# Designs tried in a protein design chat: VH-VL binders against o27280. Part 482

Target 1, 266 residues: o27280
Amino acid sequence: MDSMNVPEVLEIKRIVEESESVKTFIFSWDFRREVRPGQFVMVWDFRDEKPMSVSLIDPVRSEIGISIRRVGEFTDRVHGLSEGDLLGIRGPYGRGFELMGRDILLVGGGIGMAPLAALADEATARGMRVDALVAARTADELLFLDRLEAAGVNISTCTDDGSCGFKGFAHERLLTLEENHDMAAVCGPEPMMFQVMRILDERDVPAQLSLERYMKCAVGICGQCCLDDTGFRVCAEGPVFWSQELSRVREFGRYRRDPAGRRVPW
Key: E = the ipSAE of ESMFold2; O = the ipSAE of OpenDDE; V2 = 0.75 times the mean of E and O plus 0.25 times the DockQ between their complexes.

## First folded at step 23 (VH-VL)

Design cg11 (framework fv_cemiplimab; at its last look DockQ between E and O 0.91; V2 from the best seeds 0.85)
Fold by OpenDDE, look of step 23:
Structure cg11 (fold): chain C 266 residues (1-266), chain A 118 residues (1-118), chain B 107 residues (1-107)
Amino acid sequence: as target 1 above (266 residues)
Amino acid sequence: EVQLLESGGVLVQPGGSLRLSCAASGFTFSDYGMTWVRQAPGKGLEWVSLISGSGEWIYFADSVKGRFTISRDNSKNTLYLQMNSLKGEDTAVYYCTRGDYSYPFDYWGQGTLVTVSS
Amino acid sequence: DIQMTQSPSSLSASVGDSITITCRASRKIGHYLNWYQQKPGKAPNLLIYEASTLQSGVPSRFSGSGSGTDFTLTIRTLQPEDFATYYCQQYLSTPYTFGPGTVVDFR
């Protein structure tokens, strides 16, 4: 079935506190509506609507999870919700990750680990070997470690302050890892992704990267998430892009556009 | 024309503090990450620090971590380097340059000399 | 950290000569290498980026080549203004590192 374009009002089935600033909201899901890791949904709190990545896909329990970081007014309201409360969900939208090969590398930063956690579940379920480099500013911001470990993922951690794992940034840690993989999936701050992509490129590792842009319609009509030069719409052609595609996107890692269309540097 | 002008370099005692400034003109300052590179007398070039356009992403060389702070004021088109706990080995000409992880260092200031000596 | 080396450390040449400077990285860095020229008392100038792309305004007698660990800067028909110190720099990963430099002086 095609993605739903009408918001469905769903009850929050369960809330998982991932960190001080991140919660995962779990919903019952009809899996006749297909959803893939890397795709996003539009979350509506009946006042505003924001795109959010799917972080959990559980066909057995007929559930999906959406991980949301508290960063502004909308997310403040959502974080104030309780189990049993209602949210509007429409989607899923966008191009998700494609799994290839036997060995996959996940590189995630902060909330960027959300879609990668879902991808990790799928990959491990398929019998793939999954290595994950999980990065955050501090140890308390590292996400999904227990979940990844339980799935059989080989985890390497990286923190800016060295409070857990490698002291430094994801691309720096990646450089110290010599093993090559069949493919890589990357999600996090664009400065991180940009630098990680270089290393993967040098190593000839096929890489997919998930971008975040302001998305209004989610269906490729409004153009708010259009990338300069290429005309790529993050909501339609993305949010997951191959490294070869992003190499053509001048703004990648350099700037983005805010809701008003103004250039905002990273 | 792109121009970068460093200032603030003086003689300071070990353990002292100093703030360098770099005034930028001729381009949209916020569109570019900025970098500090230093050169000890008669020596080669050493990367010191990098700050992204917004100022949110900062990188340091290990030799200056915990002692130096990089910042910028985009409203003033100015880059700063706060240097604390200065050491003799910090003696160098400090260059500000346009460029970051996504651009080569294509424009440089004339540099400002920092001398750390008792 | 990625270590950069250059050879030779210094060389003497005459106007009109063709010279070659080599840069080596301690590990593969793809094409993520820049070349800079620095004259005494002056700031460095970008010559080549991405290993082989000539910076705008730089004379065509300058050329860069290489990939992986070994890189070369070539100056054909050396001019008087080309006598300077040349540095390579990797930008694959932080910390960014420069080569020790190659001094090109008059024979």
Scores: ipSAE 0.908, ipTM 0.948, lowest interface PAE 0.6, mean pLDDT 95
Fold by ESMFold2, look of step 23:
Structure cg11 (fold): chain C 266 residues (1-266), chain A 118 residues (1-118), chain B 107 residues (1-107)
Amino acid sequence: as target 1 above (266 residues)
Amino acid sequence: EVQLLESGGVLVQPGGSLRLSCAASGFTFSDYGMTWVRQAPGKGLEWVSLISGSGEWIYFADSVKGRFTISRDNSKNTLYLQMNSLKGEDTAVYYCTRGDYSYPFDYWGQGTLVTVSS
Amino acid sequence: DIQMTQSPSSLSASVGDSITITCRASRKIGHYLNWYQQKPGKAPNLLIYEASTLQSGVPSRFSGSGSGTDFTLTIRTLQPEDFATYYCQQYLSTPYTFGPGTVVDFR
């Protein structure tokens, strides 16, 4: 517990450019600190601290990977770092994905594919059949395709502009895909996840969905990641929730809160 | 009380353009997605387009995709529909309604008539 | 696109009658169905969402039922103000298609 509350300063071992806007930063990791797909870490650049999902869990090499999309000042600074540079890492935190059954559907939008790539590795290692729907705005933003293919994952793609695969949104592509899976794991923009959850509910497919909310403490004390109506804390009871848990949450798919606590629409 | 008021419907020649607006009041406009639904004279309802509260999430019916754009100005509580390359089959009363993928269409304006004819 | 059909296209009824309107989807849509009422010269009004949940202010003589592909709107003890056109609408996925409507006329 104590090591999870103080950042460990780690050297960037390798940097993988996943796209023009996404890099994976790889660190040595002592797996006595267990890490599960869907858990997150707090990344500290000595100025600011942000939650990031783990995208690679490699006990054989004693490595973890953290995939970071460039979206603002913090991530711009981190993207400017080189191999050998230092970052602070706290965690892991939160509830990760659970695997069940023999057939799993992954639905990932943009950087949301990061935790799902880690889950795909675990699922294929268990001998599960893995189907993945990988969504992005354009072909150049589809993440982890080669890695998923190498793992034996059956990939379907969609892009908003139609430059690769199905032209349209993830929920629209999903409507045209195979309907029989034992479970689904979903991560991406919350409006996408809401619409995907509706289709999975109609199909009676149990789903786990990973939410993002503003965080300070990451251990459930400060209340900044609480969801309206249920009091669920995304950093403690989540970030991964079962779809039946989210059906009780009115804010899911509809709004979020800014750092000042004001409701912000999607 | 929630109120929606459409305006801008006029007679336009085929191939022309037109901008509709919808003035909203009685609710926090930016908290809700908005939708355009149209109805040809004597015909049924047809969903046209929707936009999320922030304006970031936008969807169109296939019949209008590439010709219509939807936008909103949350500082003015106003929804817009820009209609380009108009065709005769676009002739309809255009309704503004509150709702998107996450809410049913619970409040409707009175509609504004667009006529596309030579 | 998910196609929606309604039956009948029109019907005639008297005040006090109980009537039933059906709606069918071209694929399973679960309970993701709304019903709307439109009086002549007026905008539509939401009656029912989630197949069976009455919108606030809608009289209890209206009820909705069904799931999957087959849905029903029932009006008990028809009142003069209920003579209107009724539309179903799916919201499982975009595009959010409407049924063609059912006209309810007195007589």
Scores: ipSAE 0.747, ipTM 0.890, lowest interface PAE 1.4, mean pLDDT 91
ESMFold2 (binder alone), look of step 23: mean pLDDT 92; pTM 0.937

Design cg12 (framework fv_cemiplimab; at its last look DockQ between E and O 0.92; V2 from the best seeds 0.00; counts 0 for: pae E 2.6 > 2)
Fold by OpenDDE, look of step 23:
Structure cg12 (fold): chain C 266 residues (1-266), chain A 118 residues (1-118), chain B 107 residues (1-107)
Amino acid sequence: as target 1 above (266 residues)
Amino acid sequence: EVQLLESGGVLVQPGGSLRLSCAASGFTFSDYGMTWVRQAPGKGLEWVSMISGSGEWIYFAPSVKGRFTISRDNSKNTLYLQMNSLKGEDTAVYYCTRGDYSYPFDYWGQGTLVTVSS
Amino acid sequence: DIQMTQSPSSLSASVGDSITITCRASRKIGHYLNWYQQKPGKAPNLLIYEASTLQSGVPSRFSGSGSGTDFTLTIRTLQPEDFATYYCQQYLSTPFTFGPGTVVDFR
């Protein structure tokens, strides 16, 4: 499978407003170019370029979706776009999720649910039983609930303020769920993922976690997304890692590098 | 040498408010999450609150949630605990400690005594 | 919440003795357990982390073992400075919780 290294200018086919701060941009996609849940694309608005996870993979409609949270100047510009407008897309890049077993647990926080939503679609299509723990700060920030429900996913929610579901954090809610799964996929804030990973480890549940780092080239050349100690490149060896791999990454859950290469605490 | 120095512990009436401070030195303050642990007189240790290095991730014990606020000023290497609606059961020595969900509590301050009494 | 218990609540020993303190979690917590020592009027000191790893600077006569729900702290050849209260602490999940403590005093 060859990744597209030159941005393809694509028309925004449709925009789905997922929440006040999250929109899903849908594009026509040639599925001769394979894309897997957990992989990311580089989105170019002709001024700047940012990595974004694929949140929708629809071979039937020949569409992909990219969910973007409004968090800065780039995303502000993108959120100002309308259907019919153009964006540059290159990729997909990185290692996606690997499905195994019959029962899978998804644990997502905020925009981290984006790649997990795509994974949920694939898993349910394969006849797997999917449980999803969806976490957010407040009820209005919970993402993809209707979509997951429609796919047949068993959803458990938790919110920091208790406005929906369990009042507390994802790892706290997970602790109250005693069911075992064949595999888990985790994506969200790194402090959440770190603590969720420990619980899964204690339960001997194989887990894959998707990391977010500053990525410049997306092809493993520039080193901007290298993880300390291991030298893992998030764009090449990741962004999806097995828990065993992340256990070797000291910075995981502790800090990240900013665009200038400085350590930034979580 | 890593040092943590708590201050602010005084006598306060029930329903009152108090802010504790913890001055840190001897390490890169922002690299570590910080934690408050308290100990009632003659009792054991109780985890109170934790704050990540950036201050964005905060956790509270159920017993203090909604009443206490944890914060930090990395430019001043200082950790804070704002305690509101204080109760008698909040009477304790409050310890500042370096550590969070990813690090054990490897360094502790001397503690500061908070007494809540009418 | 994960509840922690310790046994015994107190014990008396002599210098040179070997003692064992037990900590139990209400559920499996893997190896996510720390041990602390606290002397009267002083702050706690970290002894063992990750159930069995000795903290730097701590004498080798201290050792930790166990996984799952049952953990032990062993002090071989007890020294005068070892008379204190010992606490276990789980960090599998918030809220983090401590054991009630074990007082080790001299006989």
Scores: ipSAE 0.924, ipTM 0.956, lowest interface PAE 0.5, mean pLDDT 96
Fold by ESMFold2, look of step 23:
Structure cg12 (fold): chain C 266 residues (1-266), chain A 118 residues (1-118), chain B 107 residues (1-107)
Amino acid sequence: as target 1 above (266 residues)
Amino acid sequence: EVQLLESGGVLVQPGGSLRLSCAASGFTFSDYGMTWVRQAPGKGLEWVSMISGSGEWIYFAPSVKGRFTISRDNSKNTLYLQMNSLKGEDTAVYYCTRGDYSYPFDYWGQGTLVTVSS
Amino acid sequence: DIQMTQSPSSLSASVGDSITITCRASRKIGHYLNWYQQKPGKAPNLLIYEASTLQSGVPSRFSGSGSGTDFTLTIRTLQPEDFATYYCQQYLSTPFTFGPGTVVDFR
């Protein structure tokens, strides 16, 4: 457990440009340290440390991939790195997705497709039928389409601007799609996830949703990732929660808290 | 006490433009999404447009999409509806109400009448 | 778009009566339904959300029931202030459509 709490310095083996704003950083990985889709790692650039979801789990090639969207100071610095540069990685942490049944629906918005791409690989390897609804603001931001298609995933797309697929939001597209799945996995902007969860609840589809909150320790000690009223820690009891667990969480879909503890609305 | 006060409703010609305002008080405005609902004379309620607390998440009814825009100024506690390319069918009392996809519409303003006529 | 219907379109009742208003959605909407009351010249008031949860300050003579596509608003022991128009509204997905309304008149 102590060895997973200290960053291991790893060399960037390869960088894949997924879009203008998203890159996947690939590292060699010793899979004696098991990694599950939906778990996260803390990425350290020697100045700051942020949680990032694993998007590629490839034990055959001994590779792990971490997809990072450029959204601020830390991610700008990481996007400026090259193959051969070093990053610290600690983890994995958190509860990953659990697969059940024979038919799974994936609903991903933007970078939220990253952990779902890893899950799709596991689901198809188990012989499950996988449908994916891939959402973004524009066609250029739809992630992992070629990879999902190659894996045999049935893809539906939507874009806010209508540049690819359905013009509109993921929850609006979902209403027009096939309604029968054994489970769903959802990751993306929290307002999207809240509205998608509502539809899945109506269909009685068991759903797992991956939340993001501010994290410091990532091992459940500091309490920075706690959810209002329940005390759930995103880094320990999550980041993946069942929809039944989230139905008890007042803040889900409504607000989050910044590092100073202030309520920040969606 | 939560209060919402709409203004800006007037008579306007078809094809014209108009901006409605809704002044909010008695609650932390930025914590709540806001919605416009309209009611044509003698008719029922029609949901028009909705905006999240931060202003980042915006939704429109099909009947107004592309013609109306919604915005908010959280520093002034004010909600806006910009209406362009107005038609006779846009004639209605326009209500602002507190609520979005995550909250029911629990507080309403008194409404402001928009009339679109030659 | 999810269409909402209500029945009856109007009804007449006396103070002290118990009445029932029904609302139907064009597809299953689970429990994602609100009820509103509106008097002439005034804004709507929220009565019930999540199909059956009474809004704070609403008298206990109001109740809501149902799920899926069929919903009911019941008013027991009508009071003079209850003569109004009642609307249901789905909030499963945008656009958040209202029913056409039910007018409750005394007589």
Scores: ipSAE 0.535, ipTM 0.809, lowest interface PAE 2.6, mean pLDDT 90
ESMFold2 (binder alone), look of step 23: mean pLDDT 94; pTM 0.956

Design cg13 (framework fv_cemiplimab; at its last look DockQ between E and O 0.92; V2 from the best seeds 0.87)
Fold by ESMFold2, look of step 23:
Structure cg13 (fold): chain C 266 residues (1-266), chain A 118 residues (1-118), chain B 107 residues (1-107)
Amino acid sequence: as target 1 above (266 residues)
Amino acid sequence: EVQLLESGGVLVQPGGSLRLSCAASGFTFSDYGMTWVRQAPGKGLEWVSMISGSAEWIYFADSVKGRFTISRDNSKNTLYLQMNSLKGEDTAVYYCTRGDYSYPFDYWGQGTLVTVSS
Amino acid sequence: DIQMTQSPSSLSASVGDSITITCRASRKIGHYLNWYQQKPGKAPNLLIYEASTLQSGVPSRFSGSGSGTDFTLTIRTLQPEDFATYYCQQYLSTPYTFGPGTVVDFR
C-alpha cells in the first residue's frame, strides 16, 4: 500500500449532536484532496476502521464533517470521544453524486441524509431548486432539518410513527408529492431505496442511489465490496450508482453479504 | 420442493383474537420475505401484510393496521399472523405466500379459513 | 391507495379460443404489475411478473403486455386447464392491491 492510503491522524475540531444517536465530527481538511458529496472516508479509531459518509464539505473554512450513527461497539467508542481527541481518516473514496438539470429531489432515510445534506449544499450553491423528502422512524431521528431549511431546501418529512409529517414510509409519501424533477438522489436503508426507485422509474426521473456494503481496503483491491452478477465494486464503481446500473444488480434490494460472505436478507 | 402449510383458522366471535401459523419447507426460509393474502368467500384477493426475511421491514394493509401483527421465527421456519379485534369483514381464507416488496408471490399455501360471526 | 379494475368481470370461451383480459390502474404504475391464475378451490399461482415476463413453467400461450395504467393478459389456444379466475396485482407501492378478478368459464 502507498502513503495515500494511510490514515491521516486528525484532531476532532467540533462535535455537533444531530440527534440522540447521531453526531457529526468536524475536522480541518486540506482540499487539495478533493471531496465530492456521496464519497466516503475510512474512519480509524486505532482499533478498527469503518467507512463513513461525508456530510459537510466546506472549502471556505477548510473543514469536513463526518456524521456517525451509534450502532455498535466501534461507533459507541467514537461517540465517547471529545473535541481535541484524535481519529484517523483515509480517503475520500468512491464515486460521488453528479448534479444535472435545475430541479433535484433528495430522498433520505435516517443517516442516509448525511451525504444528501452535503449534496443539498452544493446544489443550492449552483442555483438549483432542491426538494428533500426526509424520512425516519420517529421525529427525534429526522436529520439536518434546520440546515436544509437555512439552505433554502423545500422539505417534506415522513416518520414511521407519524410523530412528524406524513405517517408512513418514504415511498408512500413520495407517491403524493410533485413529480417534476430533473434528477433524484437517494440514500438510506436499502429496502427504502428499492421501493423509492420504482416510483422514480415510473416517473422517468433519472436517479442516483448510494449503496452500503462491507468494505476493508476501500480502493478496489480486496473484493469485499463486490456486488453479485455484475462485479461492481461499491468502493470504486460506487457507492453511488445510477438506477439503470442497479437494475442489472441481482442483489440490490433483496440481500447483502456479511463480512464472512454469507447472504443476509433485508 | 417449496411447501407452505397454514394452520389455526377457526370460528371466532367479533372482538376476538386468533393466531395463524404457516410452516415453511423446501427453501432457505430466512432468505425470503413472506406475505399474508386473504380472500373472503366468493370474493377476490386482498393483500394483508408482508414481512422481510430479517423481520425488520413490516407492512400492513390499512384495513388491518393496529389490529394485526405479523412475525416470523426463522429458527422454526414459521410465519405468524396475530389477529386481534376481529370483525365480520375479516372472514376469509388466509393464504401464506412467499414474497415481499422484493419478490413476486410465487408459492402459496392451501389457505386456512377464518370465520368471524356473531 | 392504487385501485385496480379488470374487464370483463367474466367471459365464456371454448377450448382453442384466443382471449384477452384487461386491467387498469387508477394511476400510472409503470410495468410494476403481476398476473395470477386461481383455479376453483385452489390457491393462486403466479403467471406473469413485471407486466410481461412469464414465470418459470408457464406455457408460452400466455402473454402479458402494457405499461402505465392499461395492461392485458392474452391466452392463445385456450386449454381445458385455463378455465380459472385471473387477477392482476400492482406492486408499485404499498398497500399492494389486486384487481377484482376475471372469471373464464367453459362454454
Scores: ipSAE 0.815, ipTM 0.920, lowest interface PAE 1.0, mean pLDDT 91
Fold by OpenDDE, look of step 23:
Structure cg13 (fold): chain C 266 residues (1-266), chain A 118 residues (1-118), chain B 107 residues (1-107)
Amino acid sequence: as target 1 above (266 residues)
Amino acid sequence: EVQLLESGGVLVQPGGSLRLSCAASGFTFSDYGMTWVRQAPGKGLEWVSMISGSAEWIYFADSVKGRFTISRDNSKNTLYLQMNSLKGEDTAVYYCTRGDYSYPFDYWGQGTLVTVSS
Amino acid sequence: DIQMTQSPSSLSASVGDSITITCRASRKIGHYLNWYQQKPGKAPNLLIYEASTLQSGVPSRFSGSGSGTDFTLTIRTLQPEDFATYYCQQYLSTPYTFGPGTVVDFR
């Protein structure tokens, strides 16, 4: 159809409340337009547009899901919507996750679990063994646990306050897990991802990590999401990167740029 | 030239509280995570706490969790360590150092001595 | 937690000597190891990071090697200013931990 750059106005089919701050918006999807875990779409509420990861890919029901965390004005408006309301969706864009091997490890933090949940569904459907380390600040912020469990994923949780699972951070919990995997997929806060990547590197586990940057065009033209030194465009060459690629990115885990292009620390 | 200057180290009684400060200069303060490392008299180095540039990411050693608080004021280029419920084993020279999970500790202050004694 | 050990705890040497200090981690830490030098009454100075990369301004007589669990710091042609305590430090995971230190003093 070649209409990936044209926004489609879609009706919200269902809304799933994942947590106090996270909702999943489900849309009917024409799967003639291929979508992969790790890719993102641009969500338009007819006032502003923001990139959002695809968190659900269901070819059987012909649906996709987009999980959105309430963090600002745009997301406040979106969270105020109801089933039957309309949103503009264009995409999908970017490079998604590549599955390889038989045993995979997912490491997610907070809303970072969104693309990983979609990846988990694909991996389990392919008969792969999936282990997931789900991290959050508190127990009530852990996402997709029931969904992952239902898919047959082996879940390990960690929370900053110890309210659920391991008390501590994802990289700390990961060190207590001695098993190696054929590959890992990581998504969450960059300080978490940075430290998790080191452990995976030490273990010689191939890892893919999904970055979050301010993306304006989503098509690799505006340069807003360019990573320093490398020129990698998160919307085009990413948002999923191999660890070897990110090892060349100085800003990874250290800083990002805001909408004005200003460097902002993590 | 990168400079770090600690202050606030004094004699305090067990159970007392103390706040240390570290004034930074010679670099963009907010670009770097900062770390506190302490050294008891005649002993080795012990990592205490780390704070990211935005202060959103904070780590503590188990020995100080729940008692110490780390903070920073990027507008003043200053790092802080609030120490509550001090114990004798907290007696040490406290060093401010530039570095975090992504950078080695490449610059250090001269340290400030905290003595906890009755 | 990752435990770090060093050997020897102390050694005596003369100016011009070549010395080697060993650091061992309780688990594999890849190349995520730093070396520091500390003189009495002074703050530590970074010597080596990532196990083998020399910090800017540090003399080339200092070198680091190793990976996994075993690491070494070598000082060739020891100079008078090199008499100090040396610490290794892992940064694979928090809490970051230092070795107990190795004192290098005059013979």
Scores: ipSAE 0.907, ipTM 0.948, lowest interface PAE 0.6, mean pLDDT 95
ESMFold2 (binder alone), look of step 23: mean pLDDT 93; pTM 0.943

